# Designs tried in a protein design chat: VH-VL binders against Putative bifunctional riboflavin kinase/FMN adenylyltransferase (ribF). Part 7

Target 1, 179 residues: Putative bifunctional riboflavin kinase/FMN adenylyltransferase (ribF), of Geobacillus thermodenitrificans (a4it50)
Amino acid sequence: MKVHEANQGLTLPGSVVAIGAFDGVHQGHQAVLRQAVERSRQLGVESVAYTIDPPPRCRFQGSRMLTTLQEKLDRFAVLGLNHAVVAHFDERYAARRVDAFIRELTALNPREVIVGQDFRFGRNREGDVALLRRHFPVRIVQTVCCADGQRISSTRIRELIERGEWEQSTVLLGWPLSS
Below, E stands for the ipSAE of ESMFold2; O stands for the ipSAE of ESMFold2 at other seeds; V2 stands for 0.75 times the mean of E and O plus 0.25 times the DockQ between their complexes.

## First folded at step 1 (VH-VL)

Design x4 (framework fv_axatilimab)
Fold by ESMFold2-Fast, scan of step 1:
Structure x4 (fold): chain C 179 residues (1-179), chain A 120 residues (1-120), chain B 107 residues (1-107)
Amino acid sequence: as target 1 above (179 residues)
Amino acid sequence: EVTLKESGPALVKPTQTLTLTCTFSGFSLSTSGMGVGWIRQPPGKALEWLANIDWDDDKYYNPSLKNRLTISKDTSKNQVVLTMTNMDPVDTATYYCARIEYSSGWFDYWGQGTMVTVSS
Amino acid sequence: DIQMTQSPSSLSASVGDRVTITCLASQSISSYLAWYQQKPGKAPKLLIYAASSLQSGVPSRFSGSGSGTDYTLTISSLQPEDFATYYCQQSYSTPLTFGGGTKVEIK
């Protein structure tokens, strides 16, 4: 897997792009990422994980991330992604318009963009799936829930870890806990 | 359009618990990136952030007040509830709820505010 | 906690004046700064976010600038409806913190 900064200007002749913060690369994220890998194989193009680091939530919580950036990238590689594009969540990201995001994605020449059901992007979350579909073919992956009916989320996994529920947190992550 | 409105008691006695409800329309807390926060303002003083709750039920509290604050949501009713224990006269303030776009962290729509007076 | 120091605490101005208000953060906040306007008896209204981005529906006479620790709100030509108290707020990290406010009064 090749790793790129978003500002490096990666250009591809064709791709399938999965977009998300992917903190922990938990089972819900894996559904999105595996779809990107499978679709890229079917279309004969390269797979890309487009991720934001640090995840926006972790900045506000002051809490730990579920994975370091390197651990997240390692997990993308295990899942079979060909490329990772890392967008840093900093002052430029906070102010960036939806146009800048669309421009970056366009350079990847996406044959398909894969996102979770609740996806939003750009400053003030101006962009949504409908806007993204104006520019690219978009596939939406349904929300992943566990047996208790609750959505699998990075926040829920952090709460389980804080409560000392190690076994349950490991099940939702689908990976050994980062030591 | 987006609207928010606070409701709760106008008068609270010292040591009692305050419960405030924010009822909103024009957006949902099932939408990724959306949250609701509480901010207060004592008469003639600056704004003070209290707590936020977001679409994933993630909760954030002002550390100086964390042992007194609880925030919760009922997504089906479009309501967010703030509870503050052990009220004191210095907690007299106008309490606002506001929509927060989570990745940005600023409040784009505010309720009208509800005045809470703490006195015996 | 990140402390936001706002100056001046009050200023007197006339319609048509250029008004500047400054906000100093105790550490770099990477442009995660918003400005709010509060009129007497009313809730605050978002004017500017991400230090320099104008909120939809806000008049173009309002502008924000700055980076790192130092930020400024400018009103290029003060209008009667602009007499209000202005607050800055950082969203770089929790707890979210506001400045002390700047009251813009009629001269």
Scores: ipSAE 0.014, ipTM 0.573, lowest interface PAE 6.9, mean pLDDT 81

Design x5 (framework fv_axatilimab; at its last look DockQ between E and O 0.03; V2 from the best seeds 0.00; counts 0 for: pae O 11.8 > 2, placed apart)
Fold by ESMFold2 at other seeds, look of step 2:
Structure x5 (fold): chain C 179 residues (1-179), chain A 119 residues (1-119), chain B 107 residues (1-107)
Amino acid sequence: as target 1 above (179 residues)
Amino acid sequence: EVTLKESGPALVKPTQTLTLTCTFSGFSLSTSGVGVGWIRQPPGKALEWLANIYWDDDKYYNPSLKNRLTISKDTSKNQVVLTMTNMDPVDTATYYCAHIYGDYWFDPWGQGTMVTVSS
Amino acid sequence: DIQMTQSPSSLSASVGDRVTITCLASQGISSWLAWYQQKPGKAPKLLIYAASSLQSGVPSRFSGSGSGTDYTLTISSLQPEDFATYYCQQANSFPLTFGGGTKVEIK
């Protein structure tokens, strides 16, 4: 898998792009990423994980990231992604980040953009998906739930880890816990 | 137009559990990027952040109150519920819920509900 | 926790005056700062986010500036409706914390 910085630009003749923070690359994230890999194979193009580093909420002191950036990238590689594009969080240029984001995606020539049900890159989800759809074909992957009906999320996993519920946190995560 | 309204008891005795409900309109907690926060203000004093809950069920609590607070949401009812255990007279305050703007800013706020803790 | 020290705690001013209010953070907050206005008996209202961005519907006489640990709210020409208490709030890290407030009163 090749790793790129968003601000350095990557151009492709075609792609399927999965977008998200992907902290921990938990089972819900894996659903999105696996679909990107499978769709890219079906369409004869390369798969790309477009990810934010650090995840927005983990930029807060005291928020635990489930993985380091390198661990996240290693997990993308295990899932079979061809490329990872890393976007660095820039708190001063929110509106400019939307424009740069669309330009960066356009350079990848996406045949499909795949996002989770909870995706946003701007102010709200409805506007964000509609904006993406004006530029690209967008597929939404439904929220993955655990057996008790609760959604799988980085927050749920962090809570389980904090309570010492190691077995359940590992099940939801789908990887060994980080040391 | 986004609006929020706090509801709950005006008077609580020491050691009791406070349950506050935030009922909102103009947005949905199924929408990516949406959150609701709780903030309190003792009479004549500064604002104190209590907890946030986001669309993806991500939750953050003030660490000094973490063991006393529980926040949850009911997306179908457009409600967020805050529970605070073991109330003490020092917890007397106006309690606000607020829409989270830009992940971290509060706009708009509800009108607030005054909660008095006394014997 | 990031402590927000707001000064002054109160000030008196006349209509038309230029008013400045400061917030000092106990560590750098990278412009993750909001300013709120609160009138007696009312909920706070967001004026400025991200240190310098005006919220929709806020008059242009309000401005925010600063970087690192030092942030300022300026009212270029005070109006009668601006007599209120003002609070800063950092969002650099949890817990989210507020300044102690600055009450702006009629001289």
Scores: ipSAE 0.006, ipTM 0.515, lowest interface PAE 11.8, mean pLDDT 82
Fold by ESMFold2-Fast, scan of step 1:
Structure x5 (fold): chain C 179 residues (1-179), chain A 119 residues (1-119), chain B 107 residues (1-107)
Amino acid sequence: as target 1 above (179 residues)
Amino acid sequence: EVTLKESGPALVKPTQTLTLTCTFSGFSLSTSGVGVGWIRQPPGKALEWLANIYWDDDKYYNPSLKNRLTISKDTSKNQVVLTMTNMDPVDTATYYCAHIYGDYWFDPWGQGTMVTVSS
Amino acid sequence: DIQMTQSPSSLSASVGDRVTITCLASQGISSWLAWYQQKPGKAPKLLIYAASSLQSGVPSRFSGSGSGTDYTLTISSLQPEDFATYYCQQANSFPLTFGGGTKVEIK
């Protein structure tokens, strides 16, 4: 897998792009990322994980992130992504217009963009799936629920870890504790 | 348009628990990217952030008050509830709820509700 | 906790004046700074976020600048409706913290 900074201008002749913060690369994120890999193989183009780092709400608490950036990239590689594009979440990103994000994605020449149901982009999270769909073919991946019927999310996993419920948090993450 | 309104008791005795409700319209906490925060302001003093809750039930508390604060949401009623235990006269303040804009900022704000703590 | 110090605590100005308010953070906050306006007896209103981004509906006479620990709110030509208390807020780390406020009074 090749890793790129968003500001370095990756250009591809065709791609399938999965977009998200992907904190922990939990089972819900894995559904999005696996769809991107599968679709890219079907279309004969490169797969791309476009990730925002750190996740917006984790930025100002630091240690609440479920994975470091390197751990996240390693997990993308295990899932079969060809490229990772890292967009650093900083003050410029927070103020950046929706159109700048669209131009960045356009350079990747997406045949399909794959996102989770909760996806937002651009300044103040004003961009949503409907707006993204005006520019690209978009596939929305359904949320993944565990056996108790509750949604798997980074927030829920962080709460379980904070309460010391490590066995349940490990199940929701879907990754082994040891290398 | 987005609007929020705080409700709760105007007077609280020392050691009692305060429960405040924020009722809002123009958005849903089932929508990704939204959240509601609570901020207070003692008479003539600066603003103090208390707690945030987001659509995915992620919660953040001011560490100086964490042991006393609980924030929860009822998405079906468009309500966010803040509970604060062991009230003291120094907790006398106007309490505001606000829509979270861009994960970190507050806009718009409710009108505020004055809570006086005295014997 | 990051401490936010505003200066001055108060100032007197006339309509048409250029007003500058400063906010100093106890550590670098990477432009994660907002400015709010609060009129007497009313709730605050967001003016500027991410140090320099003007909120929709806010008059262009308001502007923000700064980096690192030092930030400034400028009102290029003070209007009667601008007499209020202004607060800065950092979002570089939790807890979110506000400055002590700057009261802009009629001269």
Scores: ipSAE 0.173, ipTM 0.729, lowest interface PAE 5.3, mean pLDDT 85
Fold by ESMFold2, look of step 2:
Structure x5 (fold): chain C 179 residues (1-179), chain A 119 residues (1-119), chain B 107 residues (1-107)
Amino acid sequence: as target 1 above (179 residues)
Amino acid sequence: EVTLKESGPALVKPTQTLTLTCTFSGFSLSTSGVGVGWIRQPPGKALEWLANIYWDDDKYYNPSLKNRLTISKDTSKNQVVLTMTNMDPVDTATYYCAHIYGDYWFDPWGQGTMVTVSS
Amino acid sequence: DIQMTQSPSSLSASVGDRVTITCLASQGISSWLAWYQQKPGKAPKLLIYAASSLQSGVPSRFSGSGSGTDYTLTISSLQPEDFATYYCQQANSFPLTFGGGTKVEIK
């Protein structure tokens, strides 16, 4: 897997791009990423994970990250992604961030963009998906739920870790705990 | 210290093209993350954003001016140039250039140059 | 385009007063908002960026707050040098837009 900084202008003749913070690369994230790999193979193009570091939730709420950036990238590689594009989020860049984001994605020539049900970028969810759809074909991956019917999320996993429930946190995460 | 200064004609006739130059010091447009913007203020009225140009040559224009604007930079001269076509008396304003902070925050500003459009 | 509505357009206050100025965006701007101060005959100065972050050299009596569409600039104890016109500006998306201004005058 090749790793790129978003601002270095990776250009591809075609791609399927999965977008998200992917903190922990938990099983819900894996559903998104695996679909990107599968769709890229079906369309004969390369798969890209476009990821934000640090995740916006961790930036704004002070929440502990589930993985380092390198651990996240290693997990992308295990899942079979061809490329990872790392974008560094800065709250001061909201307007330029949107235009730069679209320009960066356009250079990847995406045949499909794949996002999770909770996808947001700088405004409300419906507006952000609509923005993407004005430029690219967008597929939304449905929420992945655990056995008790609750959605799998980085927040739930962090809560389990704080309670010392290591077995369940590992099951939801789908990887060994990093600490 | 960062400083900017606007220069150009004080008087322009209707339909003519206005060309304004922003000469700055204390930063370089070859440096990642920096930009220069243009804002105007008609006498006694609110501020109106015109255009931004960034270090990587990204350019953004106020669409309300219907493609009348062109912005360019000369990095070696530390200059940004704004051209505005088809001037009208309603375009009479003080024109400012400003250093762009965080993609859209303007700090510091130049002192401004008053441009009057009259026949 | 995101419209910014400032209120009030003008207010009169005495030195020492607490002054509150509001800015309403026509859609959510996720705290991408700045406040500027402009004194007569001078260029604007940036006071606050990202809704609540004080720019360097700005007195702590200035504060910003708000979220979504509703934003507020507060001057906790008005000083003689604070009589000016104040503008908000959104940066959630292009085109960048300013509010109509609020003139703070001596009572």
Scores: ipSAE 0.006, ipTM 0.500, lowest interface PAE 10.3, mean pLDDT 83
ESMFold2 (binder alone), look of step 2: mean pLDDT 93; pTM 0.953

Design x6 (framework fv_axatilimab; at its last look DockQ between E and O 0.57; V2 from the best seeds 0.00; counts 0 for: pae O 5.8 > 2)
Fold by ESMFold2, look of step 2:
Structure x6 (fold): chain C 179 residues (1-179), chain A 123 residues (1-123), chain B 107 residues (1-107)
Amino acid sequence: as target 1 above (179 residues)
Amino acid sequence: EVTLKESGPALVKPTQTLTLTCTFSGFSLSTSGVGVGWIRQPPGKALEWLANIYWNDDKYYNPSLKNRLTISKDTSKNQVVLTMTNMDPVDTATYYCAHRGYDFWSGYPFDYWGQGTMVTVSS
Amino acid sequence: DIQMTQSPSSLSASVGDRVTITCLASQGISNYLAWYQQKPGKAPKLLIYDASSLESGVPSRFSGSGSGTDYTLTISSLQPEDFATYYCQQYYSYPLTFGGGTKVEIK
């Protein structure tokens, strides 16, 4: 897998791009990323995980990250991604404007862009899935639930860890705990 | 239109527990990335952040208040509740609740504020 | 904790003056800085976020600048409605902290 900085100007002849923070690369994230790999192979293009470090929710919400950046990238590689594009939090001014983000994605020539149900970019409603769909084919990933019907999420995994429910947390995460 | 409104007692005696409710509209705490915070301002003094709660029930408190604070939410009622124990006259202030949020890229400061509610702590 | 030192604590100015308010962080905050305006008896109003980005609906005479630890709010031509107290606030890390405020008064 090749790792790129978001501001490096990566250009591809075609791609399937999964966008997300992917903190922990838990089972719900893996479903998204595996779809990207499978679709890229079906379409004869390369798969890209577009991610951010550290996740903004962790920084501004104050949540603990489930993985280091390197652990996250290693997990992408295990899942078979061809590329990872990493946007760093400190480069927000140039890379995070809606029009700059759209131009960056356009350079990847995405045949599909895959996002979660609650994906949002740009402040308020400036950038949402509808706007993204005006530029690219967008697939929305359905919620992945565990056996009790609750959504698999980084928040749920952290709650299980805090309660000492290690077996359940590793099942939802799908990897060994990082600590 | 986003609005927030604080409610609670105007007068509290020393040592009592203060309970404040923030009722809001125009957004939901079911929305990923949404948070509500509490900030206070003693008369004639600067603003002081107290606590934040987020859509996923993550909570953060000002450590200077030594675990006197508890924040909770009721997403279905569009409410956030702050309790503050062992009130003292120095806690006399206007208490505000305020919205903040984030997107895929970034987080934002408090962009929508309630009008505030004045709480006096006096015998 | 990140301390925010705001100066001056007060100033007097005339309509039309250029006004500059400074905010010093005790460590780098990577432009995660907001400026608020507060009029007597009212809640604070967000003016600037990310050190230099103007909030929607805020007049263009307000601007923010700075980086690292040193940040500045500038009002290019003071208007009667700008007489208020101004606060900076960092949101780089918890606990969130505000500056002490700068009261802008009519000479």
Scores: ipSAE 0.246, ipTM 0.727, lowest interface PAE 3.7, mean pLDDT 85
Fold by ESMFold2-Fast, scan of step 1:
Structure x6 (fold): chain C 179 residues (1-179), chain A 123 residues (1-123), chain B 107 residues (1-107)
Amino acid sequence: as target 1 above (179 residues)
Amino acid sequence: EVTLKESGPALVKPTQTLTLTCTFSGFSLSTSGVGVGWIRQPPGKALEWLANIYWNDDKYYNPSLKNRLTISKDTSKNQVVLTMTNMDPVDTATYYCAHRGYDFWSGYPFDYWGQGTMVTVSS
Amino acid sequence: DIQMTQSPSSLSASVGDRVTITCLASQGISNYLAWYQQKPGKAPKLLIYDASSLESGVPSRFSGSGSGTDYTLTISSLQPEDFATYYCQQYYSYPLTFGGGTKVEIK
C-alpha cells in the first residue's frame, strides 16, 4: 500500500475510492473498505482509502481517537487497499476546501466512490452525499450490526471505552490479522 | 464538562519574559479536530488573538507580535503554555485561553473560555 | 489582515428594546463569523457561530444574519442580563481578528 497526502496530487487512470474518517477502522469501516477492494478487483482498477481528518463531529466530545494515523494505515494495508490518501483541513491555505476536495478525487478517476450509510464530512450528511453524487457514481454500504442488533459506530465504541466496557469495545473493533 | 484555567504571574517587569499555562479538562489535544488558543484584552480595550495550537502540533501566531510568542502543549498533562518575550507596559492585559474545534470543512470559533488571568507589566 | 469594524461602539437601550449591532469585514469571510457576549470582569461567551447558528443554551432572542462582508447581531427584546459588551470575530483566515466591541448600556 502506498500512502499519499491529498495535496501531493495523486493521479490514477482509474480507481474505486472508499471515503470516510475511519477512526478505529471498526467492523463497519471494514465493510466499506472491503467493498472498495472487491469492486476494484472486479473493475480492474486500483483501490484507494481516502481518509478525512478531522472526523465529522456534531459536538466536541473530549474523547481520545480510537486509532493513531499509523494504526489506521496499517489496517488499510491488511485489508488490501492499494493506496491511502490522507486529507487534512488546513487554514494556512486560502484555497476553497470543497473545490480542493473535488479536484483531489477527480485526479483519482473514480469508477465508483464507496461510503458508509452514515457518511458525512461535517454536520450535513445529506449535503455531503449529494456533493459526491454530483461528480461521481456513489455506492452506499449498509450499516453493520453486532449480535445484539445494535449498529456499530465510532461513537458507540468511544462510549463503551469511556464506560470501561473494554470487552465489548474490542469485539466491535475486530482488527483483522493478515496471514 | 469542558473547563480551562489560566495560571501565571500577576506582575511582570519590563523586558522580562511572560510564561502562562492553560490547564484544561473535558477534552484532550490528542483528539483530532481540537485546538487551544490564547486571546488577550487590555483594560477597557478589545479582544486580540495571540496564538493557536492544535492536536497535530500545528501552531499559528499573530504576526503583529513579531516573533515574541511561543506556544507549546503537553498532551499528557492537559496543558498549553504560552511564552511572550520582552514584556512592555502596553502588554498589560487579561490573558485568556480558549477551546476551538475543527471539522474537515472548517474551523469553529472559541466556544469555551478560561476565566482569564490579569498580567500587569510595570517597573 | 482582515479588519472587523463594529458599529456602533456603544448604545443606550431599555429593557424590551430591539437592539441591532453591525459588523463589517474588510473582505468577504464566507459566514465564518462569531458573536460573543462579555460582562464586566468575565470571560467572553459564544452566542452565534457561522454567522447565524445559535450556540446551545443561548436564548432565542439572539439572532445573527448577514453574508459576504456585512453581518448583524440582533437582540429582539432586550433583557436586564443582556447589558454587556458584544464582539464579532472572523475565523475565515489568520490572523484571527475581533471587532472593536459594542457596549450595550442601560438608557
Scores: ipSAE 0.205, ipTM 0.696, lowest interface PAE 3.7, mean pLDDT 85
Fold by ESMFold2 at other seeds, look of step 2:
Structure x6 (fold): chain C 179 residues (1-179), chain A 123 residues (1-123), chain B 107 residues (1-107)
Amino acid sequence: as target 1 above (179 residues)
Amino acid sequence: EVTLKESGPALVKPTQTLTLTCTFSGFSLSTSGVGVGWIRQPPGKALEWLANIYWNDDKYYNPSLKNRLTISKDTSKNQVVLTMTNMDPVDTATYYCAHRGYDFWSGYPFDYWGQGTMVTVSS
Amino acid sequence: DIQMTQSPSSLSASVGDRVTITCLASQGISNYLAWYQQKPGKAPKLLIYDASSLESGVPSRFSGSGSGTDYTLTISSLQPEDFATYYCQQYYSYPLTFGGGTKVEIK
């Protein structure tokens, strides 16, 4: 798997791009990433995971990261992604973050962009997926639930870890806990 | 049009529990990334952040007020409730609720505020 | 916790003056800084977000600048409606913290 920094001018002749913070690469994230791999194979193009480090929820809400960046990238590689693009905050261009994001996605020539149900970008934008759809074909992956009907989320996994419920957290995560 | 309005008692005795309700319109806490926060301002003093709650029920509290604060929401009623225990005269302030959100890239500051409600704590 | 030190605490100025207010963070906050205006008896109003981005409907005489730990709000030509108290606020990490405020008064 090739790893790229955002804003390095990467271009591809075609791709399927999964976008998300993917903290922990839990089973819900895996649904998004697996669909990107499957669709890229069907379309004869390469798969890309477009992610951000650190995740905004961890930076701005104080949530603990489930994985280091390297652990996250290793999990992408296990899932069969061809590329990972890692975005970092650039304070010199903060006001233009959305424009840079659209520009970078365009350079990847995405045949499909795949996001989870809770994906948003841009402040005060109703249906930020709708904005993406004006530029790219967008597929939304449905929420993944466990056997008890609760959705799998980084928030729930962090809560289980904080309570010391290691067995349940490992089930929802789908990987060994990081140290 | 986004609006928020605080409601609750204007007067509370020391040691009592304060309960404040924020009722809002023009947005929903069912929308991913959306949150509501509480901020207070003692008369003539600076603003102090108290707590935030988000669409996914994530909650964050000012650690200086640890274990005195509880925040909850009722998404169907467009309400957020703040409870603060063991009130003291130093807690006399105007209490505001405010809208906040984040997206894939960033968190955002409080962009819409209620008018505030003055709460006095005295014997 | 990130302490926000705002200077000056108050200033007197005339209509038409250029006014500069500074905000110093105790550690780098990567431009996650807002400026609010508050008039007596009113709620704060967001002016600037992300250190330099102007909120919609805010007059262009307001501008924000800075990076790292040092941030500045500038009013290029003070107007009668600009007499208020101004607050900076970091939203880089919890707990969210505000500066002490700067009261801008008519000379």
Scores: ipSAE 0.061, ipTM 0.634, lowest interface PAE 5.8, mean pLDDT 84
ESMFold2 (binder alone), look of step 2: mean pLDDT 92; pTM 0.947

Design x7 (framework fv_axatilimab)
Fold by ESMFold2-Fast, scan of step 1:
Structure x7 (fold): chain C 179 residues (1-179), chain A 119 residues (1-119), chain B 107 residues (1-107)
Amino acid sequence: as target 1 above (179 residues)
Amino acid sequence: EVTLKESGPALVKPTQTLTLTCTFSGFSLSTYGMGVGWIRQPPGKALEWLANIDWDDDKYYNPSLKNRLTISKDTSKNQVVLTMTNMDPVDTATYYCARTGWELYFDYWGQGTMVTVSS
Amino acid sequence: DIQMTQSPSSLSASVGDRVTITCLASQGIRNYLAWYQQKPGKAPKLLIYAASTLQSGVPSRFSGSGSGTDYTLTISSLQPEDFATYYCQQYNSYPYTFGGGTKVEIK
C-alpha cells in the first residue's frame, strides 16, 4: 500500500475511493473498505482509502484513541487497499471549500466513491451526497449493526472502553485493542 | 458568518429541569471536526464547562454534575439542546453555547442567556 | 481534574503599559491552552489558542507563551479597549477547566 498526504496531489488513471475518519477501522468501517477493495477489483482500477486524521477527541488526556495513524494504515493494508490518502484535519481543513475537496477527488479519477449511510460534508447540505453524485458515481454502504440491533460506531466503542467493557469492544472492532 | 444564540427560560424553580437551546448558522455539525459546547458563568464567578457534542454525535459531560446533564442535537433545525435536572439556586448563571473546531477550543460564542433559580 | 490557577486575580494599569498574566496548570497540558477576553455583559472572545497562536483579527500586541504547566499572556502596549477580564482554558483533557480570571482595570 502506498501512503500519500492529501496536500501532495495524488493522480490515478482510475480508482474506487472510500471516504471516512475510520477511527479504529471497526467492523462498520471494514464494510465500507472491503466494498472499495472488491469493487476496484471488479472494475480493474486502484482502491483508495481517503482518511481524516486525527479524530478530534484523541487530543484529550484519558480519551481513548482507537488507533494511531500507523495502526489505521496497517489495517487498511491488511484489508487490501492499494492507496491511502491522509488528510490532516485542522480548522483550515474543516473550513475549506467543498470545491477543493471535489478537485482532490477528481484527480483520483473515481469510477465510484463509497461512503457510509451517515456521510455528510456540510449540514443542511444533506445534498453533500447528492453533490458528490453530480461529480462521481456514489455507492452508499448500509449501516452495520451488532447482534443487539445497535449501530456499530466509534462513539459506542469508546463508551464501552471507558466503562471497561474490553471483550465487547473487541468484538465490535474486529481487531485486538492496542496496548 | 458564524452565529450562535441561546434560548430558554429566564426563571426556573428549585428542583425543576432546565432546557436550553442553542440555534446556530454559518456552519454544520455534519462537517468533520465541528462541535458545540455549553459553558456557564455564575454572577461574578469564573467560567465552567458543562458539555460538548461533536459532528459524530459524541457527547461529553462535566463529571462534577453527576448525570444531571443531557446534550443532544437536532440535525434538521441546526440546534443543540442542553437539559439539566434538579436545578438549585447555586445553578444561577449566564449560560453560553460555543462552537468547537477540530482543535477543540471555543472560537465563536453565543451572547449568553441568564438563568435565575429561585422560588 | 486539572486545576488552572491565574495570577494576578486583578491588576490596575495605564494605557501603554506592558501587562503580563500567568496561568498555571496542576498537570502538563501539552500547549492545549486558550486565552479569552471578556468585557462586562459580553460573551468571551477567543484571543489565542495552542498557547501561542493568535486568532485571526486579534491585534499583534497580544502574545502567548509557555509550555508544560506554565503559560503567559502578554499585552505589549495596553490600549483603552483592552480593559477586560481575561481567562485561560485547558482543552487537553476532560473536564475542560478555566482559570479564575484576571481583571485588567484602568489605573
Scores: ipSAE 0.000, ipTM 0.513, lowest interface PAE 11.9, mean pLDDT 81

